# VHH binders against q94cd5: the designs that were tried, part 26

Target 1, 317 residues: q94cd5
Amino acid sequence: IILQFAPLNSSVDEGFWHSFSSLKLDKLGIDDSPISITGFYGPCGHPQVSNHLTLLSESLPLDEQSLIASTSHGNRNKCPVPGILYNTNTVESFNKLDKQSLLKAEANKIWEDIQSGKALEDPSVLPRFLVISFADLKKWSFRYWFAFPAFVLDPPVSLIELKPASEYFSSEEAESVSAACNDWRDSDLTTDVPFFLVSVSSDSKASIRHLKDLEACQGDHQKLLFGFYDPCHLPSNPGWPLRNYLALIRSRWNLETVWFFCYRESRGFADLNLSLVGQASITLSSGESAETVPNSVGWELNKGKRVPRSISLANSM
Short names: E, the ipSAE of ESMFold2; O, the ipSAE of OpenDDE; V2, 0.75 times the mean of E and O plus 0.25 times the DockQ between their complexes.

## First folded at step 10 (VHH; framework vhh_vobarilizumab_d1)

Design t6 (at its last look DockQ between E and O 0.02; V2 from the best seeds 0.00; counts 0 for: pae E 18.1 > 2, grease 25.2 > 24.2, placed apart)
Fold by ESMFold2, look of step 10:
Structure t6 (fold): chain B 317 residues (1-317), chain A 120 residues (1-120)
Amino acid sequence: as target 1 above (317 residues)
Amino acid sequence: EVQLVESGGGLVQPGGSLRLSCAASGFTFSRSYMAWYRQAPGKGRELVAGINSEGYTSYADSVKGRFTISRDNAKNTLYLQMNSLRPEDTAVYYCAKIGLQYWESYEDYWGQGTLVTVSS
């Protein structure tokens, strides 16, 4: 059956718009050059509520933000993700943006990072996002629209099975996997690395490894899973980040079947009842077709509709 | 109720063309991921082509370059243009609505199918 993915949702803290307003009034004026920004996300942390890709005050590249950016390194709740802001000076320019071309441009950046091997060294590039915006600073109102570019693999990936991680691992394996995940999340060096390998040896001992170490995980291991921070809480739906992860896996390792691990937490710890393990069937590509950038999708829906979001900060500004 | 009604199947000579249509009702067609699947005798259903709500398309390798999926959101209709047909394309073709998160069922919905026979 075709593998389905839960959408990723955006959240924007009011502090982001305060920072942007200051930047625009003090420095940018009518300059509409795209702005590199940083988004933040993490694994699901609540059994009933999915996590979001969030913009905060420190998402903008301001001088005062450089110290905040350095203190954000290693923060378990703020895994940094590269993004870009396409700001416009009029609502007419906003409405006339070529959204398909912008999404394709950002998807191409993800594809380039997959092809070059950058995504193996720094997998935080996989969930790269974009935002288009129009700020009406007379009214302190902001129109905006996120996209989370994600590849549409051709043919679509098939789902062989999907179950709670606690139903996949034995009791001994589950204890070891949970401990290894908690250690990954407790280390400043690994806590903000959102894609990884889960290796379980024949004695039920688990280790979490970087993607570049795949060869060290092969051989006598009983289980090898492709793990990722899954912001989704739903029991039958892997989260959106799995899309580009599968594109990476298909492109780099040519595997026909892939075990994946949707890592989720409760109360700040690994939750293998909430986490999912699944097996995907991937049709391998030929050499020349494998090098062509796949089609992509990812414009966020606003309450099920293809419309931008708006917010007024008149009382907060 | 979700309803998908296929039409346009029939008998065609090798190298010929057919256009399948799928009339959709009971859901917001313009927001849906729509697909064509086919089932040859003794086989499971397999994907032929898909099209998302934004118009991006995907195709099985076996039909790439010969088949074109399209949608008309004003008519709530999904199409499959099939060119350069081969005997191996003989199957029952199904229109499918692929489930979406947060606003729809996770279940896929299927039409009754339309037979395409490529022979003679």
Scores: ipSAE 0.000, ipTM 0.132, lowest interface PAE 18.1, mean pLDDT 84
Fold by OpenDDE, look of step 10:
Structure t6 (fold): chain B 317 residues (1-317), chain A 120 residues (1-120)
Amino acid sequence: as target 1 above (317 residues)
Amino acid sequence: EVQLVESGGGLVQPGGSLRLSCAASGFTFSRSYMAWYRQAPGKGRELVAGINSEGYTSYADSVKGRFTISRDNAKNTLYLQMNSLRPEDTAVYYCAKIGLQYWESYEDYWGQGTLVTVSS
């Protein structure tokens, strides 16, 4: 069975567009150079509503100080994700953008980060995103389109098992995993680290570790899972961030099968009933190099269609 | 104070239509994720439809194609257009403001509900 990933969806706060409008009018003018922005993401914390990659007013680098502030760590509600914004001056330019090339360029950045080891040190780069936009400031209308570059593995990832974490862990393990996850989330140092290792010892003691510490902790566990903040609420699908995570794992380690942990919360607390544990096969096709950049997908759909989104803020401006 | 006031409920025959409204106050409506829930007799409260601040919607499978959630930010009003109503749609319908983490609040707010009865 091919593993199906739930799409990641965007959410743009009106404050972002207000700030962007100001930026456009006050600083950018007709300059259509790409702008580095910061999106915010986190684990799903609601049983029926998935989390989104969100743009806020602080997503924009209005000045050097704001940029530094926006990239600050330690906010449990805002896991920073690097992104890029291509804003065009005309709708025609917007329509003429080479979406495939832009997607590929961002995917390549992700792959470079994987290959260089940067993603291992800072896995927040894995869900790197792209936005193209056109702002009609006369009408206060904004057209935009998100892409969440994700690698297409060949062969496709096969699902071996997927179930609630509460069914995977023993009661003792579950208690320990929950506690460890909550500690991870409560620490200013780790709360915004979206990819991690879940290690469970033979005595049912769990620990959360940085991804970069995988090699150092080899042999010290009975169970090892690749954990990530899953923005998805669906009981039968892992969220979109797992795609590039698996790509990283396949590239960095010669693993045939992977145990993964879709970390989800209930109102800010670890919930193992909502969280998922799965096992997947991530084998390489014969003849393929682990260093070759895979193809990528990831343009966000609008109501199931491949079209941009739009919003009017005329009433709020 | 967050206030949600539902209206539009009533008795309708199978196959009929109703439009529910929810007047919201006490928070920035345009920035909030809104939803409709329902609770049938003897059952738990279930999500019917949700709509984010940008107008993207989600629906329970049981109401897909029949119900439409929408919002008017200028009026601070949430709507639920219910078409092709069935007896199994009988429930108290609740308007909800959904708390999401990026607003630093996980608290959901609910209205008092409005009763929808579908019966021949």
Scores: ipSAE 0.741, ipTM 0.878, lowest interface PAE 0.8, mean pLDDT 94
ESMFold2 (binder alone), look of step 10: mean pLDDT 86; pTM 0.867

## First folded at step 12 (VHH; framework vhh_vobarilizumab_d1)

Design u1 (at its last look DockQ between E and O 0.48; V2 from the best seeds 0.00; counts 0 for: pae E 11.9 > 2, grease 32.3 > 24.2)
Fold by OpenDDE, look of step 12:
Structure u1 (fold): chain B 317 residues (1-317), chain A 120 residues (1-120)
Amino acid sequence: as target 1 above (317 residues)
Amino acid sequence: EVQLVESGGGLVQPGGSLRLSCAASGFTFSRSYMAWYRQAPGKGRELVAGINWEGYTSYADSVKGRFTISRDNAKNTLYLQMNSLRPEDTAVYYCAKIGLQYWESYEDYWGQGTLVTVSS
């Protein structure tokens, strides 16, 4: 069966729009050049409510230096993700934006990062996103539309198995995996690293490792899973970030099948009952080059429709 | 202290409508994810509907098209409009502040609940 991914949804904090309004009025004026922004997400921490890619006041850098500083490690609740904002000066301009081209451009950046090895060094680039927006500062109304570029693999990824992590690991393994995950989350150096390796040895000892260390870990494990912070709460679907993760894996390693670990939390702690372990087939079509950029999708739906979102902050501005 | 006080429950005939309200206090309501839960006799508590701070909503499949969750941030009030009520909707309905990782604790807060009885 074809593996189905749960969509990633956006959330924009009121503080973002306040900051953006100030930026627009004080600095940007009629300049509608793209703006580099930082989104934040993390693993799902609630059993019934998925996490979101969130924009905060901190998402808007004051300058290039501020952008660099915002990507520093250390906040477990704010895993930084690079993004880009296309804000138009008129609603007409907003409607005229070539959404397909914009999506493809960001997808290409992701692919380049995969091909160059940058994504291995910093996998936070995998969930790269874009936002188009129009700000009516007279009415304090904002129209916006998120896209989360994701590659369409051919052939589609097939699901072999998907189950709660607690059913995959032995009791001893589960305890060790939980501990290792918590340590990963508790470290200022790794807490905001959303993609990683889960290694379990024959003696049921687990370790979390950086993705870039995969080759160094060859043969040093009984179980190896590609882990990621899963923002989704659904018991039968991995979250959206897995899509580009699998694209990376297929492109860089000749694997017929892959084990993946959808890391989820309960109240800030690793929870293997909520987390999922799955196995998928990621075979490359015959004749297709692993270096060819796949097609991409990813515009966020609004109530199931391909339309932008809007918010009015007239009461709070 | 977080306080959630539900109201609007009662007895209604099948096909009827009710509107529940939840008065919230003790936290920044406008920045919180809010939800309605229900617990039927002999069953576990289940999520009925959720709404984020932007007003985007989600619903259980069993209530889609019939129930509407909404919020008035100026009044610190959460609503649940329930239409086309069925006997299986009979439950105690709870207002909840959902704890998320941003700007708040992971702890969920619940009201005392309000009983909705759908019966002919």
Scores: ipSAE 0.762, ipTM 0.881, lowest interface PAE 0.7, mean pLDDT 93
Fold by ESMFold2, look of step 12:
Structure u1 (fold): chain B 317 residues (1-317), chain A 120 residues (1-120)
Amino acid sequence: as target 1 above (317 residues)
Amino acid sequence: EVQLVESGGGLVQPGGSLRLSCAASGFTFSRSYMAWYRQAPGKGRELVAGINWEGYTSYADSVKGRFTISRDNAKNTLYLQMNSLRPEDTAVYYCAKIGLQYWESYEDYWGQGTLVTVSS
């Protein structure tokens, strides 16, 4: 069975476009240089609605103080993710953007962070995204399109097993895992770290650890899982972020069999009935082919179609 | 104060159609994720359809192709067009505001419900 992934969806608050309009009018003019932005995502928080990668007013800070505030770590509901905005000055320039090349450029940044070890220190680089846009400031209308670059591993990853986390862990283990996850989410130091290790020792005590600590986890556990904030709510589909996580795991640790933990919440707390545990089988790469950047995909579909989105703010401006 | 008031329920023959409405107030409707849920007698509530502020929709498998969710932001109104109704669609239908928007709140808000009965 080939492992399938649920798509990641975008969301844009009107405040983002208000911030961008101010920046464009006050400072940028016709400057169309790419702009660093911050996206926000987190684990699924509702058993029937998937979470989104979201742009807010804070995603586009207008000065150094705003940038510091918008990228402050430790915000439980806003795990920051690096992104880039490619804004154009005309509809013609927007339509002429080479989306394949832009996606590849951002995917290369993710790959470089995997290869250098940056992704182990700061795994929030794994869900890096991009947005292309055209702002018609005479009409207060905005065309835009998100991509969530994700690697296509070749050969494809196989799914051996997938089930609710509550069916994988014993009752004692589940209580400990839930408590450890809730602590991770409540701490200013760890709440914005969206990829982590779940270690369960022989006495059913769980520990959540940073990816860089993998070697320390190997000795004293009966279960070791690769956990991540999963924005998806679906019972049979791991969320999109698992794609680049598996690319990291294959590249850095040469593991053929991987247990993964799709961490999901309900009402602000760990929900092991909604969360998933699965086992993936990965065919290892070697030599020069292991170091080449994999192919990537990730342009978001709009109602199943490859077309941009539009919004008009004329009535709210 | 968030208020959701459903209307448009009633008795209908199998194969018939109904259009449900939900009048919303007390929040910025145009920035909300809205949904329809239903609850059959003796069962839990289940999601029927959802729609985000940009008009992107999702549906339960049991209603795909038969039901259409929509919104009118000028009227603060959520709709559910229900076609090809079956007896198993009989339920109380609830309008819901999902509290995941902007990660500001986990609280969901519910209307009082409107009864739909599909019977020959």
Scores: ipSAE 0.000, ipTM 0.364, lowest interface PAE 11.9, mean pLDDT 86
ESMFold2 (binder alone), look of step 12: mean pLDDT 86; pTM 0.867

Design u2 (at its last look DockQ between E and O 0.01; V2 from the best seeds 0.00; counts 0 for: pae E 15.9 > 2, grease 25.3 > 24.2, placed apart)
Fold by OpenDDE, look of step 12:
Structure u2 (fold): chain B 317 residues (1-317), chain A 120 residues (1-120)
Amino acid sequence: as target 1 above (317 residues)
Amino acid sequence: EVQLVESGGGLVQPGGSLRLSCAASGFTFSRSYMAWYRQAPGKGRELVAGISWEGYTSYADSVKGRFTISRDNAKNTLYLQMNSLRPEDTAVYYCAKIGLQHWESYEDYWGQGTLVTVSS
């Protein structure tokens, strides 16, 4: 069975468009150079509604230095994700954008980060995203389209097992995993680190570790899972960020099967009934190099269609 | 204080239509994720439809194609247009403010509900 990933959805705060409008009017003018931006997401904290990659007013840098500062750790509700904004001056230009090329370019950045080891050190680069937009400042109308570049693995990832985490762990393990997750989320140093390792020892003691520590912890665990903040609420599907995570794992380590942990919350606390544990088969096709950049997909759908989104702020501007 | 007041419920025949309204106050409605829930007798409360502040919607499979959630931010009002109603749609319908888009709190707020009865 091919593993199906739930799409990641975007949400753009009104404050973002206000700030962007100001930026365009005050500084950018007709300059349509790409702009580095920061998106924010986190684990799903609601049982029926998925979380989103969100743009806020603070997603826009004041300057290059401020962008760097915005990626600082410390906010559990805002895991920073690097992104890029392509804003056009006309709707015609917007429609003419080569979406495939733009997607591929961002996918390449992700792959480079995987290959160089940067993603291992800072896995927040895995869900890198891009936005194309057109701002009609006369009408205060905004057209925009998100893409969440995700690699297409060959062969496709096969699902072996997927179930609530509470059914995977023993009661004792579950208690320890919950505690470890909460500690991870409560620390200013790790709260916004969305990819991690879950290790459970033979005595049912759990620990959360940085992804970069995988080699150091080999052999010291009864169970090892690749954990991530899952923005999805669906009981039978892991969220979109798992795609590039698996790509990283396959590229960096010769693993035939992988256990993964879809970390989800209930009102800000770890919830193992909502969280999922799965096992997947990740193999390379015969003759394929682990270093070859895979194809990518990821343009966001609007009501199931490949069309941009739009919003009018005429009443609030 | 967050207040949600539902209206529009009532008795309707199978195949009929109703439009529910929810008047919201005590928070910035235009920036909130809103939803409709329902609870049938002897069953748990279930999500029927959700709508982001941008107007992007989601629906339970059981109501897709029949129900439409919408909002008027200028009026601080949430709507649920229910068409082709079925007896199994009989429930108390609740308006909800979802905490998803509020980074500081995940608390949901609920109205008192309005009863919808679909019966011949």
Scores: ipSAE 0.713, ipTM 0.862, lowest interface PAE 0.9, mean pLDDT 93
Fold by ESMFold2, look of step 12:
Structure u2 (fold): chain B 317 residues (1-317), chain A 120 residues (1-120)
Amino acid sequence: as target 1 above (317 residues)
Amino acid sequence: EVQLVESGGGLVQPGGSLRLSCAASGFTFSRSYMAWYRQAPGKGRELVAGISWEGYTSYADSVKGRFTISRDNAKNTLYLQMNSLRPEDTAVYYCAKIGLQHWESYEDYWGQGTLVTVSS
């Protein structure tokens, strides 16, 4: 079966639009240069509702010093992700944006980070996103559209097996994996690292490691899984971030089969009944085609339709 | 409603050629990943060839060099050129629209299939 992925959805707090309005009125005027922004997400925390990539007031740095000193400071609920805002000054300019070219440009940035090794050092670049917008500050209304650029591997990745993590791990392994995941999430050094390795040794002890440590983990484990914060709650669909993770894995390590771990939580703790373990079969690229940029997709659907979103803040502005 | 209609199957001698066509409707063909699958008696359904909306192609090892997938976005038609046919290629061939979640649907859609028989 072809591996299917659940979509990643966006959420925008009113504070983001307030911050943007201030920036546009005070600094930008008609300047329509793209703006670096920060999105926030985390693993699913509820068995019935998926997490979102969220824009908050903090998503938009308000001056040059903030942009230069921009931090990846996250917390348990706000894993930072790089993004870019393409603002426009008229609805006509918004409608005329070449959405396919913008998506491709941002996907190419992800690919460059995969090829250079930056994605191993800072895997939060993998879920990089973009937003196009038009702010009508006379009416305090905002039109916008998110994309989450994601590679379409060619040939498509095959799904061999998918099950709840609690049905994959033995009881002893599950206890150790849960403890290791909770420790990863509770440490300031690792809580905002959304892609990682899960290593389970022959004595059922789990260790969670950074992606750059893969070569050091080869050959001394009983199980090795590629883990990630999965914002999705669905029992039969891995979340969207797995798409670019598989592209990284294929490009950097040439693995034909991989075990992946969709890490999900309930009430602030690892939930191995909600979390998924799956096995993917990846056709390795050979020859010169291995360096070719994969095709990409990722414009967000609004209730299943390819349309932008709008919000009015006239009552609160 | 998504509709995929295959044509061009039939009986052919080993070493012969066939060209399969798939007429597509009910979705934006030019933005869809399309594929040919086949199912031989006693086997599961297997991927034969795929083609992206940008034209990137992939092939199963068993058909590489003999089969060519192509598409005509202006006519909403997917093709499979099959050359140097072997008895092992005997199967029902299916046209498929592969669901990638961000175009029109999260589901894969399949045609009814067209039978290709290679025997002398």
Scores: ipSAE 0.000, ipTM 0.165, lowest interface PAE 15.9, mean pLDDT 84
ESMFold2 (binder alone), look of step 12: mean pLDDT 85; pTM 0.857

Design u3 (at its last look DockQ between E and O 0.01; V2 from the best seeds 0.00; counts 0 for: pae E 14.0 > 2, grease 30.9 > 24.2, placed apart)
Fold by OpenDDE, look of step 12:
Structure u3 (fold): chain B 317 residues (1-317), chain A 119 residues (1-119)
Amino acid sequence: as target 1 above (317 residues)
Amino acid sequence: EVQLVESGGGLVQPGGSLRLSCAASGFTFSRSYMAWYRQAPGKGRELVAGISWEGYTSYADSVKGRFTISRDNAKNTLYLQMNSLRPEDTAVYYCAKIGLQWESYEDYWGQGTLVTVSS
């Protein structure tokens, strides 16, 4: 069966719009050049509510210092993700934006990062996102639309198996994996690294490793899983970030099958009952090049429809 | 102190409608993710509907198309409009403040209001 990924949803803090309004009024004026922004997300920590990619006031590079701060590591609840904002001056301009071209452009950046090895060094670039917006500062109304560019693999990824992690690991392994995950999350150096390797040795000892260490750990594990912070809470679907992760894996290592680990938490702690382990087939069709950029999708739906979102802050501005 | 007080529950016939309300206090309601849960006799508590501070909603499959969650931030009030009620909707309904990644993961609950759907 074809592996189905749960969509990633956006959330924009009102502080973002306050800051953006100030930026527009004080600095940007009618300048509608794209703005580099930083989004934040993390693994799902609630059993029934998925995490969102969120914009905060600090998502905007107001000055050089703020830009530096946005790239700082160490916040477990704010895994930084690079993004771009296209804000138009009129609603007409907003409606006229070539959404397909914008999506493709960002997808190409992701693919370039995969091909160059940048994504291996810094996998935070995999969930790169796009926002188009229109700010009506007279009414304090904001129209916006997120896109989470994701590659469409051909053939589609097939699901072989998907189960709670607690059913995949032995009790000894589970204990070790939980401990290793918690250590990963507790370290200032790795807490905001959303893609990683889970290695389990024959003696049931688990370790979390950077993606770039894959070659170094070959042969010294009984189980190897590609792990990621899964923002999704659904028991039968991995989250959206897995899509580009699989694209990277296929492109880089040309694996036929892959084990993946959807890391999820319960109130800030690793939870293997909520986390998922899956196996997928990612084989390339004969004659296809692993270097060819795939098609991409990823515009966020609003109530199941392909329409922008809107928020009014008239009462708080 | 976080307080959530549900109201609007009662007895209704199948096919009928009810509107639940939840009065919230003790926290910044307008910035909080809110949800309705329900617990039927002999069953576990389940999520019925959620709503972000922006007003974006999600629903359990069992209530989609019949229930509508909404909020009035000016009144610090959460609502659940329940239409086309069924006997299987009989439960105690709870209002909840959901703790997410930007807050403490701690959830807060009201005392609940009983909804009974029976002919």
Scores: ipSAE 0.702, ipTM 0.860, lowest interface PAE 0.9, mean pLDDT 94
Fold by ESMFold2, look of step 12:
Structure u3 (fold): chain B 317 residues (1-317), chain A 119 residues (1-119)
Amino acid sequence: as target 1 above (317 residues)
Amino acid sequence: EVQLVESGGGLVQPGGSLRLSCAASGFTFSRSYMAWYRQAPGKGRELVAGISWEGYTSYADSVKGRFTISRDNAKNTLYLQMNSLRPEDTAVYYCAKIGLQWESYEDYWGQGTLVTVSS
């Protein structure tokens, strides 16, 4: 069967629009140059509710240097992700922007980071996003489109097996994996690294490793899985971030079969009943297709429809 | 509204050949993943062959080397050339649009065309 991915959803806090209004009135004026912004996400934290990629007031740069290069530090539940805001000054410009071309441009940035190896050093570039907006500051209203550019792998990836992580690991392995994941999430050095390796040795001891250390993991292990923070809660669908992760894996390591680990939490701790383990079959790219950027998708629907999202803050004035 | 209409099925002796066609409408054919599935009596549907919009192909092990999937984006038509047919290939063959696009991830199916391979 073809591996299918659950969509990722956005959440844009009112504070983001308040901060943008201030930035536009105080500094930008008519300047409609794209703005680097920071989104925040984390693994699913509840068995009935998926997490979102969230924009907050701190998603916008607050000073002149931040307009050029923004660095925001996350915490346990706010793993920072790079994004871009395509600000427009008129409804005409907002409607005229070519959404397909902008999606492709942002997907190309992800692909370049995959090819250069930057995604191994900083995999938070994999869930890069974009926003197109129009602010009507006379009416205190905002329209926007949100996208999570994601590769469509060609040929499609096949799903061999998918099950709760608790059904894949033995009891001893599950305890060790949970402890290792909780440690990864509790350390300032690793909590903001949303894609990683899970290595389980022959004595059922687990360790979580950085992607760049794959070669060091080739030693004593019985299981090696490609793990990621999965915002989705659904029991039969891996979350959206797996798409670009598989693109990275296919491009970098030429593996025909891949075990992946959709890491999810409940009440702030690893939840291996909610988390998923799956096995994917990947047709290796070779020759010309290995260097060609895949096609991409990722414009978020608004209640199942291709219309922009809107918010009015007039009553909050 | 997605529409897929298969044609070209029929009765064929073992070792014979058939070419199936699928006329597609209601979506952007040139940007879609297309596939052929088949269903023998008493069995579930199984993948036979798939083709990407860029022309990359994949095949079930049981048909590899005997079947060829192709597409004509100018005519919005998917094809399956079936050579060296065996009695085991007897089934209803379905054209499918694989749901990998942003707007929908659901697969769409035609009504199918019957292929019977017997002496």
Scores: ipSAE 0.000, ipTM 0.216, lowest interface PAE 14.0, mean pLDDT 84
ESMFold2 (binder alone), look of step 12: mean pLDDT 85; pTM 0.858

